# VH-VL binders against Probable Brix domain-containing ribosomal biogenesis protein, part 8

Target 1, 155 residues: Probable Brix domain-containing ribosomal biogenesis protein, of Methanococcoides burtonii (q12zb3)
Amino acid sequence: MLITSSRKPSANTRTMCKYLASFFNCKYMTRGKMGLIDIVSLCENGLLMVVGDYHGSPGSIMFYDSHGVELLSIHLSVFYPDGYKYTPLKALEPSINGDGELFNLLSYYLDIPEGECYYDSKCLIASDDHLEFVYLDNMLFRLNIKNYRKMVMSE

## First folded at step 7 (VH-VL)

Design s70 (from d6 with heavy chain Y54H; framework fv_flanvotumab)
Fold by ESMFold2-Fast, scan of step 7:
Structure s70 (fold): chain C 155 residues (1-155), chain A 120 residues (1-120), chain B 108 residues (1-108)
Amino acid sequence: as target 1 above (155 residues)
Amino acid sequence: QVQLVQSGSELKKPGASVKISCKASGYTFTRYAMNWVRQAPGQGLESMGWINTHTGNPTYAQGFTGRFVFSMDTSVSTAYLQISSLKAEDTAIYYCARGYSWLRKPFDYWGQGTLVTVSS
Amino acid sequence: EIVLTQSPATLSLSPGERATLSCRASESVKSYLAWYQQKPGQAPRLLIYGASNRATGIPARFSGSGSGTDFTLTISSLEPEDFAVYYCQQYYDWPPYTFGQGTKLEIK
């Protein structure tokens, strides 16, 4: 997966992109003036995450496939616990735990192992209401879900 | 197997400081957070926050910032709670308890409690 | 903050009777609810976690049920040692580890 932002992101949105890249052990690529197809062409595994800005903070996360087709769009706000400060994370393999449709969608698209969260792990705890990013039993931040839209396909 | 043993009762004057200890045994100290819980005389249980024993980072619940300090010493598997500038309303039994903070686990083992009495 | 309300405040029963204790959350905590027993002069002891799972060493007469906002602790046949204060705790949402005010189970 490759992570970028919408064009002209705030400092807070850029910090979120760096944190997400550190959490998932993937690259954050500065957007600049690149269009969607230009940035998608730089994605080695075919999944592109775009973090959108809203009033100087992250407001959305959108997932695109290798052809630039939108797979999942999440409208959200960010909760930071007291003392929040960006720090690069160790390269531990992340896992996902949780319940609900958004958990199933993220498990599938992120292709990370599902499993029990442990004290010494990176764990994304996902539900239809929250995405909680936990590292060494500390919550880094929580994304509060306002709504989401998934790709609709028929076989 | 798993035990949390706390230091003994303390009687202090207002304005003094106190440091209580919680010594863990029977498990790997750094695999679990150490949580602190206060119980004032005749009252219920009140969460104060915790310390991440792997990183040493404390997290304080609302109302327990400033005068309260969580610390630890991995070499002796011990967590500490220090209260400075003691006030009468700090009179309570203070418990340590083993748990996680963000991974949604309950407190499975508790220390026996330390009574702190603040009186003139 | 999620508020946990326990009822009744005091429950007076005799040994051999069934006890039913209630805990209600102001918002859904899913199944992330624990029950603790505290005897006079002792630290709390974990009885039930995940709303319905007995902790190690806890007798079969203790059972928990419920999900979302309504939870129940049941003691099927009271033993003398069961007369204590019982606390529920949510560990779902921040701030975590919110406790109910307690239910005192006392002998008639």
Scores: ipSAE 0.183, ipTM 0.710, lowest interface PAE 4.9, mean pLDDT 88

Design s71 (from d6 with heavy chain T55S; framework fv_flanvotumab)
Fold by ESMFold2-Fast, scan of step 7:
Structure s71 (fold): chain C 155 residues (1-155), chain A 120 residues (1-120), chain B 108 residues (1-108)
Amino acid sequence: as target 1 above (155 residues)
Amino acid sequence: QVQLVQSGSELKKPGASVKISCKASGYTFTRYAMNWVRQAPGQGLESMGWINTYSGNPTYAQGFTGRFVFSMDTSVSTAYLQISSLKAEDTAIYYCARGYSWLRKPFDYWGQGTLVTVSS
Amino acid sequence: EIVLTQSPATLSLSPGERATLSCRASESVKSYLAWYQQKPGQAPRLLIYGASNRATGIPARFSGSGSGTDFTLTISSLEPEDFAVYYCQQYYDWPPYTFGQGTKLEIK
């Protein structure tokens, strides 16, 4: 998976991209002037995550396949715990836990193992209402879900 | 074996300050959040907030900002609750309880409680 | 914030009877609901978590059920030591987690 931002991201959105890349052990690619197709070509048959900016903070996450087809779009707001600060994370294999449709979609697209959240783990706790990013039993941040849309097959 | 041991009861005058301790043993202190819960005489349980024992960062529930301070000392595996400018309305039993900082888990171990009585 | 309402406020029963205690959430907490028992002069004790899982050491007569907004704690045959106050707690939304007001189970 490759992570980038929408064009002209705020500092908060850039920091979120770095945090997500550190969490998932993948690369954050600075967007600059690149279009979607330019960035998708760098994914090597992988997933592309695009973090969108909304009034100076992350407001969306869009997932694209290696051909630039939108798979899932999530509109969200960020909860920052007191003392929030970007810190690079150890390269521990992330796991996902949770329930609901968004959990099932993310488990499938991110292709990370489902697992219990232990005191020494990286764990994404997913539900239809929240995405909580936990590292060593410390919440890094939470994404509050406003709505999401999944890809639909044309008939 | 997991244990949370709190300091003894306190009798204070209005305007005084009190500092309650909660000493943890039997587990790695920094892997779990410490929650504080208040129970006024004859009343139910009221969550006050928690402290992340890894970062030291406290989070307060609505109504418990200002006079209430959560702190900790990892070298002795102890969490603290300080209440300044005590009022009669602060009379209550104060509990510490082990939870997770952000994992959706209940409070699995509790301290025995510390009675704070504020009277003139 | 999510408000938990317990009913009844007081339940008067005799040993050997079945007790049924209710907890209603103002909005869905899925299955992130716990039940605690508190005896006079003692700290609360975790009984049930995840709506239906017994905590370690809790007797089989205690069971929990429900999901979403409606939850029930059942004690199949009351023992003398079961007369206590019972609290539900949601741990789904915005820690610190909220408690219900409690149900007092007393001897008839």
Scores: ipSAE 0.007, ipTM 0.554, lowest interface PAE 10.8, mean pLDDT 87

Design s72 (from d6 with heavy chain N57Y; framework fv_flanvotumab)
Fold by ESMFold2-Fast, scan of step 7:
Structure s72 (fold): chain C 155 residues (1-155), chain A 120 residues (1-120), chain B 108 residues (1-108)
Amino acid sequence: as target 1 above (155 residues)
Amino acid sequence: QVQLVQSGSELKKPGASVKISCKASGYTFTRYAMNWVRQAPGQGLESMGWINTYTGYPTYAQGFTGRFVFSMDTSVSTAYLQISSLKAEDTAIYYCARGYSWLRKPFDYWGQGTLVTVSS
Amino acid sequence: EIVLTQSPATLSLSPGERATLSCRASESVKSYLAWYQQKPGQAPRLLIYGASNRATGIPARFSGSGSGTDFTLTISSLEPEDFAVYYCQQYYDWPPYTFGQGTKLEIK
């Protein structure tokens, strides 16, 4: 998977891209002036994640396949726990746990192992209401879900 | 066998400091958070916060900031609770309990408790 | 914060009887609810987690049920050692995880 932002991202959105790349052990590519087709060409047939900016903060996450088809779009806001302090993340394989439709969609698209979250793990805990990013039993941040839409094949 | 063994009871004067220990055995100390729970005389259980044993980072519940310090020593698999500037209202049994903080797991093992009495 | 309310505050029963203890959450905790037993002079002991799963070593007479906001702990036939205070705990919402105020199970 490759992570980028919408064009002209705020500092907060760029920081979120870096945190997500560190969490998923993947690459953050700066957007610059590149269009979607240009970025997708850099994904090597992988998933593309685009973090959208809304009024200076991350406001959305969009997933695209290697042909530029939008698979999932999530509108969200970000919450950081009190006392959160950035620390470099180990290159541990992330896992996913949770329930609900959004959990099923993310488990499928991210292609990361499902299972019990452990104290020494990277774990994404997913529900239809929030996405919690947990590292070594410490929450890095929570994405509060406003709404989401999934790919439709026909009307 | 998992065990949490706490230090013995303490009798202190107001304004003094106390440091309670909680020694873990029977599991890898750094794989679980250590939680602290207070029980005042005749009252229920009140969560104080926890320490992440892998990172050493403490998190305090509202009302337990300032005078309360969570720490640990991985070389002896021990967590510590220090209370400074003791007040009469601090008289309680203090428990350590094993759990995860964010991974939605209950407290599966508890220390025997340490009674702290603050009186003049 | 999610508030847990336990009822009754005190339950007076005899050995051999069935005990039913209630715990209600101010908002949904799904199935992330635990029950603890505390005997006088002792630390709490985990009985039930995930609303209905018995912890290791807990006798079959203890069972939990419920989901969302309404939870029950049942002891099918009371033994003398079961007379204790019982606490529920939610571990769904933002830590620190909160406890109910307790139900005291006492000999009639």
Scores: ipSAE 0.017, ipTM 0.653, lowest interface PAE 7.0, mean pLDDT 88

Design s75 (from d6 with heavy chain T59Y; framework fv_flanvotumab)
Fold by ESMFold2-Fast, scan of step 7:
Structure s75 (fold): chain C 155 residues (1-155), chain A 120 residues (1-120), chain B 108 residues (1-108)
Amino acid sequence: as target 1 above (155 residues)
Amino acid sequence: QVQLVQSGSELKKPGASVKISCKASGYTFTRYAMNWVRQAPGQGLESMGWINTYTGNPYYAQGFTGRFVFSMDTSVSTAYLQISSLKAEDTAIYYCARGYSWLRKPFDYWGQGTLVTVSS
Amino acid sequence: EIVLTQSPATLSLSPGERATLSCRASESVKSYLAWYQQKPGQAPRLLIYGASNRATGIPARFSGSGSGTDFTLTISSLEPEDFAVYYCQQYYDWPPYTFGQGTKLEIK
């Protein structure tokens, strides 16, 4: 998976991209002036994650396949625990746990194992209401889900 | 056998300080958060916060910042609650309870409680 | 913060009767709800977790049900030792995990 931002991202959105790349052990590529097609061509048949900016903060996460087809779009807001401070994470293999449709969609699209969260793990806890990013039994941040849209093949 | 053993009851004057201990045994201390819960006489259970025993980071519920300090010593598998500048309203039974910081788990083991009485 | 409201505040019943205790959440906690029993002079004891799973050593007469915002603890046939205060707790939202105000189960 490759992670980038929408064009002209705020500092907060850039920081989120770096944090997500550190969490998933993948690359964050600075968007600059590149169009979506240019970025997609760099994924080498992988998943592309685009973090969108909304009034100076992350407001969306969009997933694209290697052909530029939108697979999943999530509108969200970010919650940071008290004392939040960005720092790069150890390269532990992330896992996903949770329930609901969004959990199923993310389990399907993300190339990470499903598994239980432990005190020494890197774990995404997914539900239809929240995406909670947990590292060594500490919540890094939570994405509060406003809504999401999945690809509709029957159209 | 998992066991949490707390220090004995304390009788203190207003303005004094108290330090309560909670000694864990029967499990790996750093794998679980230690939670603190207060119960005033005749009242219900009130979460005060927790300490992540792996990182050492304390987290306080609203209303428990300032005078309340969570700490720990991994070498003796013990968590501590210190209350400074004691007030009459601090009179309560204080419990430690095993849980997790961010994982969705209930409090599965509890200490026996420590009664703190603040009286002039 | 998620607020839990328990009802009734006091429930008066006789041994052998069925007890039904309610816990309502201000917003969905899915199935991340626990029930605790507290007897006078004792620490709380975990009875039920995940809304419906009995904790280790808990008698079969205790059962939990519900999901989302509406939860019930049922004691099928009260024993004398069951007269205590019962608390629900949500552990779904960002901690600290909140408790309901309690239901006192007393002998009629």
Scores: ipSAE 0.007, ipTM 0.543, lowest interface PAE 10.9, mean pLDDT 86

Design s76 (from d6 with heavy chain T59K; framework fv_flanvotumab)
Fold by ESMFold2-Fast, scan of step 7:
Structure s76 (fold): chain C 155 residues (1-155), chain A 120 residues (1-120), chain B 108 residues (1-108)
Amino acid sequence: as target 1 above (155 residues)
Amino acid sequence: QVQLVQSGSELKKPGASVKISCKASGYTFTRYAMNWVRQAPGQGLESMGWINTYTGNPKYAQGFTGRFVFSMDTSVSTAYLQISSLKAEDTAIYYCARGYSWLRKPFDYWGQGTLVTVSS
Amino acid sequence: EIVLTQSPATLSLSPGERATLSCRASESVKSYLAWYQQKPGQAPRLLIYGASNRATGIPARFSGSGSGTDFTLTISSLEPEDFAVYYCQQYYDWPPYTFGQGTKLEIK
């Protein structure tokens, strides 16, 4: 997977891209003026995650496949717990836990193992209402889902 | 109707090169990866790799680098396999097959195959 | 890369009999396993995908089962046209997606 932002991201959106890249042990690539085909070409046939900005904060996450097709669009807001501070994470392999359609889609697209959250793990807890990012028993942040759109695959 | 139509059989001498075509129709060419599969006489199916038809980026399986080149031309919805410096062990039927680069899809449509015979 | 091992190498049966073909993966592929049929002189044909889903146009006598590392293709009552070579394929790990060595289903 490769992570990037929409064009002209705020500092908060860039920070979220770095945090997500650290969580998933993947790279954040600065978008600049690159179009979709350019950035997809840099993904080396992996998944592309694009974090969108909304009034100076992360407002969306879009997943694209290696053929530039939009797979999933999530409109969201970010909740930071008390004492929030961005810090890079250890390179622990993330797992996913949860239920519902969004859990199933993310488990499939992100290619991370399903498993329970432990005191020494990176764990994404997914539901249709929120995505909780948990690291070493602490919630790093939560993405509150306003709505999401799954794209229909067709020939 | 989805179709993959490959070029005809080739008889080549060692050291020559060959370029096999696979013309797609009935779907959006750039939406699917084109995979190449080799089958030597009496042997099973062997994945050679694939090309992302949106980016043009090829990926080769172990053992198929150097002499083997995947390419494509979006304007004619055609993928190509070129083999240089042909050896007797390259004698095989070569198939193209439609798949996806990362979406975990099986090969749902196949070309009819192109027989390449390398002999002196 | 993930290695798929098919057994038996050859299965000799008569029309009307039940065929059971096995495919074992060296590591988990979850349910990302397909079965293909290849008749002499023809390209492979997709039969089963996602371990258990029949592809369009495939007769109901073909069924797939299993998950993780152990998979089975079953043909409930063999017809003459079913005698062919069958290949399993994993499409879980990074391409290239690997194939098993094949099981030849031949008439007794």
Scores: ipSAE 0.029, ipTM 0.642, lowest interface PAE 8.1, mean pLDDT 89

Design s77 (from d6 with heavy chain N35H; framework fv_flanvotumab)
Fold by ESMFold2-Fast, scan of step 7:
Structure s77 (fold): chain C 155 residues (1-155), chain A 120 residues (1-120), chain B 108 residues (1-108)
Amino acid sequence: as target 1 above (155 residues)
Amino acid sequence: QVQLVQSGSELKKPGASVKISCKASGYTFTRYAMHWVRQAPGQGLESMGWINTYTGNPTYAQGFTGRFVFSMDTSVSTAYLQISSLKAEDTAIYYCARGYSWLRKPFDYWGQGTLVTVSS
Amino acid sequence: EIVLTQSPATLSLSPGERATLSCRASESVKSYLAWYQQKPGQAPRLLIYGASNRATGIPARFSGSGSGTDFTLTISSLEPEDFAVYYCQQYYDWPPYTFGQGTKLEIK
């Protein structure tokens, strides 16, 4: 998977892209002037995640396949726990836990193992209402889901 | 069987310090956070914070920084709460409770509580 | 921080009656709400989690309902051992998890 932002992202959105890339052990590519097709060509037939900016903060996450077809679009807001600050993350393999349709879609598209979350892990906890990013017993941040749209149904 | 067993009651003078223990058994100690909850006489339950039993990293609720220290010893599956410079308003029952720092789960097991009385 | 408000502060009833206890959150906690029972001299005991699921060993007369900001604990027919203090707790927000101030259920 490759992660980028919408064009002209705020500093907060750029930081979120870096955090997500660190969490998923993948690359964050600076968007610059590149169009969707240009960015998709860099994904090596993988998934593309685009983090959208909304008034200076992350406001959306969009997933595209290797042909630039939109698979999933999530509109969201970010919750930061008290004492939040960017923290270096170990290259641990992430897992996913949760329930609901959004959990099933993300499990399928992200291709990460489903399983128990532990204090020595990276774990994405997914539901239709929120996505919680957990690292070594700390919640890094939570994405509160306003709504989402799927283009392709998960099996 | 999961059990949390706390140390016995303490009677202390203002300015003294106290260290109470919470010994866990029946599960892998490092897989769950240990939370601390205070209950003053006739009052409700107040969350103090928790300790990550895997890393030893404590997190304190507002109002419980400074004089309160959470620690642990993995070799004996025990969490500790130390209170320094005791004040009369620290008089309370202190509970340990098993929970998670990251999963949204309630407290499923509690210690029996330790009464700390601070009086001159 | 999310504030939980319980009402009434004290509920006076007789054995055999139905008890209804309220817990209101200052903002949505979805369904991440638990109820605890505390008897004098004892640690709290988990009764209900996820707003409506009974914990292991909890009698069927206890039920929970609600979502978002408005939650109810119902005891369908009070037994003598049910007279205790009841606390709600939210575990939706990042810990430390907050508790309501409690409702004392006492014999009339």
Scores: ipSAE 0.007, ipTM 0.554, lowest interface PAE 10.8, mean pLDDT 87

Design s78 (from d6 with heavy chain W50Y; framework fv_flanvotumab)
Fold by ESMFold2-Fast, scan of step 7:
Structure s78 (fold): chain C 155 residues (1-155), chain A 120 residues (1-120), chain B 108 residues (1-108)
Amino acid sequence: as target 1 above (155 residues)
Amino acid sequence: QVQLVQSGSELKKPGASVKISCKASGYTFTRYAMNWVRQAPGQGLESMGYINTYTGNPTYAQGFTGRFVFSMDTSVSTAYLQISSLKAEDTAIYYCARGYSWLRKPFDYWGQGTLVTVSS
Amino acid sequence: EIVLTQSPATLSLSPGERATLSCRASESVKSYLAWYQQKPGQAPRLLIYGASNRATGIPARFSGSGSGTDFTLTISSLEPEDFAVYYCQQYYDWPPYTFGQGTKLEIK
């Protein structure tokens, strides 16, 4: 997967892209003036994540396939725990745990193993209301889901 | 075969300190949080906080900062609760319990409890 | 902080009767609610997790139900050893997890 932002991202949105790239062990590519077709052509694994800015903070996450087709769009807000400070994460392989439709969609598109979260792991806990990013049993941040839309999913 | 075994009861005077142990067996110690729960005489269960057994980082509930210290020793699969400057209000049974922070799982195994009595 | 309120504070029943214990959360905990039993002089024992799943070794007479903010623990036919204090716990919100104040089930 490749991660980028919407055009003209705030510092907060750029930091979120770096954090997500560190969590998923993938690359964050600076958007600049590149269009969607330009950036999607750089996706090594065929999945593009675009973090959208809304009034200076991350407000959305959109997933695109290698042909630029929108697969999933999530509108969200970010919660940071008390004492939050961005730090680089070890290259542990992430897993996903959770329930609900959004969990099933993310498990399928991210192609990461479903599994139990342990004290020595990276774990995304997904539900229809929240996406919780956990590293060594510390919550890094939570994305509160306002709504989401799936474009195509027939099989 | 999972067991949590706590140290024996303690009788202390105000101003003293106490260190309670909780020895785990039957599982990989660093894969689960160790939680501490207090129960004062005739009262309910009160969460004090927990320690991340992989990193050693403690998290304290409000009201359990300062005098209360969670620690651990991975080599002996043991978690510790230290209470300094003991007050009469600290008289309680202290339990350790195995859990998680982010898996949204309950406390599945508990120690037998350690009675700490603080009398003046 | 999510506050759990249990009712009644004390429930007096006879062996063989059905017991129904309530736990109400101040905001939704979805299904992330557990029930514990504590007998005099003993540590709490996990009975139910995920609102409705029995823990290992727990007799079939214990059942849990509910979701969101309203939860119930039911004991279909009380045995003498069931007279104890029961606590609910939410593990949905940020740890440390919170407990209800307890319901004492006592012999009538």
Scores: ipSAE 0.013, ipTM 0.591, lowest interface PAE 8.0, mean pLDDT 87

Design s79 (from d6 with heavy chain Y32F; framework fv_flanvotumab)
Fold by ESMFold2-Fast, scan of step 7:
Structure s79 (fold): chain C 155 residues (1-155), chain A 120 residues (1-120), chain B 108 residues (1-108)
Amino acid sequence: as target 1 above (155 residues)
Amino acid sequence: QVQLVQSGSELKKPGASVKISCKASGYTFTRFAMNWVRQAPGQGLESMGWINTYTGNPTYAQGFTGRFVFSMDTSVSTAYLQISSLKAEDTAIYYCARGYSWLRKPFDYWGQGTLVTVSS
Amino acid sequence: EIVLTQSPATLSLSPGERATLSCRASESVKSYLAWYQQKPGQAPRLLIYGASNRATGIPARFSGSGSGTDFTLTISSLEPEDFAVYYCQQYYDWPPYTFGQGTKLEIK
């Protein structure tokens, strides 16, 4: 997987990209003025995650395949717990736990194992209402889901 | 209806080059990868790699670097395989097959195959 | 690289008999396994995908089973047109998607 932002991201959106990259043990690439084709070409035929900026905060996450096709679009807002401060995370393999359609879609596209959250783990807890990012039994942040749209592929 | 139509058989001398075409129809060409598969006489199927039809980027399996070139032309929905400095061991049927560059999918449509014979 | 091993290399049977073909992966491919049929002079034809789903137009006598590392293709009652070479393919490990060496189903 490769993570990037929409063009001209706020500081908050850049920080979210860094946090997501650290959580999933993948790379964050600065967007600059690159278009979708340029960025997709750098994904080495992998999944592309694009974090969108809305008025100075992360407002969306889009997943694209290596052909530039939009797979999943999530509109969201971010909740930060008290004392939030970005720090890089250990390179632990993430797992996913939860239920619902968004959980199933993310489990499939991210290709991370389903598993219970432990005191020493990285765990994404997914539902149709929120995505909670948990590290070492501590919530890093929560994405509150406003709505999402999955792609319908036709030949 | 999805169809992949390949160019006709080729008989070449060692050291020559060959360019095989695979023309797609019945779907949006840039939405799927085009894979190349080789089958030597009496042998099984061997994946050679693919070209991402949206970016134009080729990816070669181990053993198919150097003499083999994947290319495409979106204006005519056609993928190409070029083999340079032909050797006797290149004698095989070459297939194109539709796949997905990223999403886990099998090869759902295949070209009819192109026989390349290299005489020595 | 995930290696697929098919057995037997050759299976000799008569029309009307049941055929059972095996494909084993060197590591788990979950359910991302396909089966192809190839007749002489023809391109391979997709039979089964996702280990057990029959492709469109494939007769009900063909069925696939298994998950992880052990997979089976079963033809419940052989028809004359079923004598062909069968290949399994994994599409779990990000490409190239590897093929097994094939099982030749021939008339006894």
Scores: ipSAE 0.006, ipTM 0.576, lowest interface PAE 11.9, mean pLDDT 88

Design t4 (from t3 with light chain S28K K30S; framework fv_daclizumab)
Fold by ESMFold2-Fast, scan of step 7:
Structure t4 (fold): chain C 155 residues (1-155), chain A 120 residues (1-120), chain B 106 residues (1-106)
Amino acid sequence: as target 1 above (155 residues)
Amino acid sequence: QVQLVQSGAEVKKPGSSVKVSCKASGYTFTRYAMHWVRQAPGQGLEWIGWINPYTGNTTYNQKFKDKATITADESTNTAYMELSSLRSEDTAVYYCARGYSWLRKPFDYWGQGTLVTVSS
Amino acid sequence: DIQMTQSPSTLSASVGDRVTITCSASSKVSYMHWYQQKPGKAPKLLIYGASSLESGVPARFSGSGSGTEFTLTISSLQPDDFATYYCQQYYDWPYTFGQGTKVEVK
């Protein structure tokens, strides 16, 4: 998977992209002036995540396949614990836990193993209402879900 | 099967120290925190602190910060709690308990308890 | 520190009774857990996250509540349920317990 932002992102949106890349052990690519097709061409047979900015903070996540087809759109707001500060994470393999439709969609598209959270783990806890990012039993941040849409019908 | 087995009862004089052990088995030791909780005779439960065995990091209840030292030895899957400068008020049963804080599921397995009696 | 106030301190009940124990936090907490303790034994987890039943715990036990008010309910008391019950907030350091509710034979 490759992670980028919308064009001209705020500092908060850039920080979120770095945190997500560190969490998923993947690359954050600075958007710059590149269009979607330019970015997709750098994502050979992989998933593309684009973090959108809304009034100076992350407001959306859109997933694209390797051809630039929209797969899943999430509109969200970010909750940071008091004293939040970005720090790069160890390269531990992430897992996902949770329930609901959004959990099923993310489990499928992110292709990460399902499992319980432990003191030695990176764990994404997913529900239809929020996504909690947990690292070594600390919540890094939570994405509060406003709505989501599966953009392409699957069989 | 998950088990936490603690060391036996101790009788100590005021001013001395004691080190209680908690040997874990039946799970990956580093995947769960180890907490320590005490219960004075006829009283309720007090949380002392915890250790993350994967990082070695500890967190203490401020009331016990200068009293308790929690450590862990991964080679023997054993957590320890040392109590220093013992006073009669430290007489209690001390429990170790396995926990983790994701989804805030707390203490799912407990040791049998170790009675520490402080008397002159 | 978040102070936990548990009520009642002692409750006399008969087998078959519906028992409710209340726990009040001095400030809003997101996570509340309930334990059962029998004399001479370590506590046993019953309910976590306010309402989730721990595996192996009988379905007659249930938890509810949010914010500062939480309750543990035993729908039909059994002989095995005469014990002391403790609530615990798992929201902030230091973790704190209620003072306990002893459920005894009427």
Scores: ipSAE 0.020, ipTM 0.602, lowest interface PAE 7.1, mean pLDDT 86

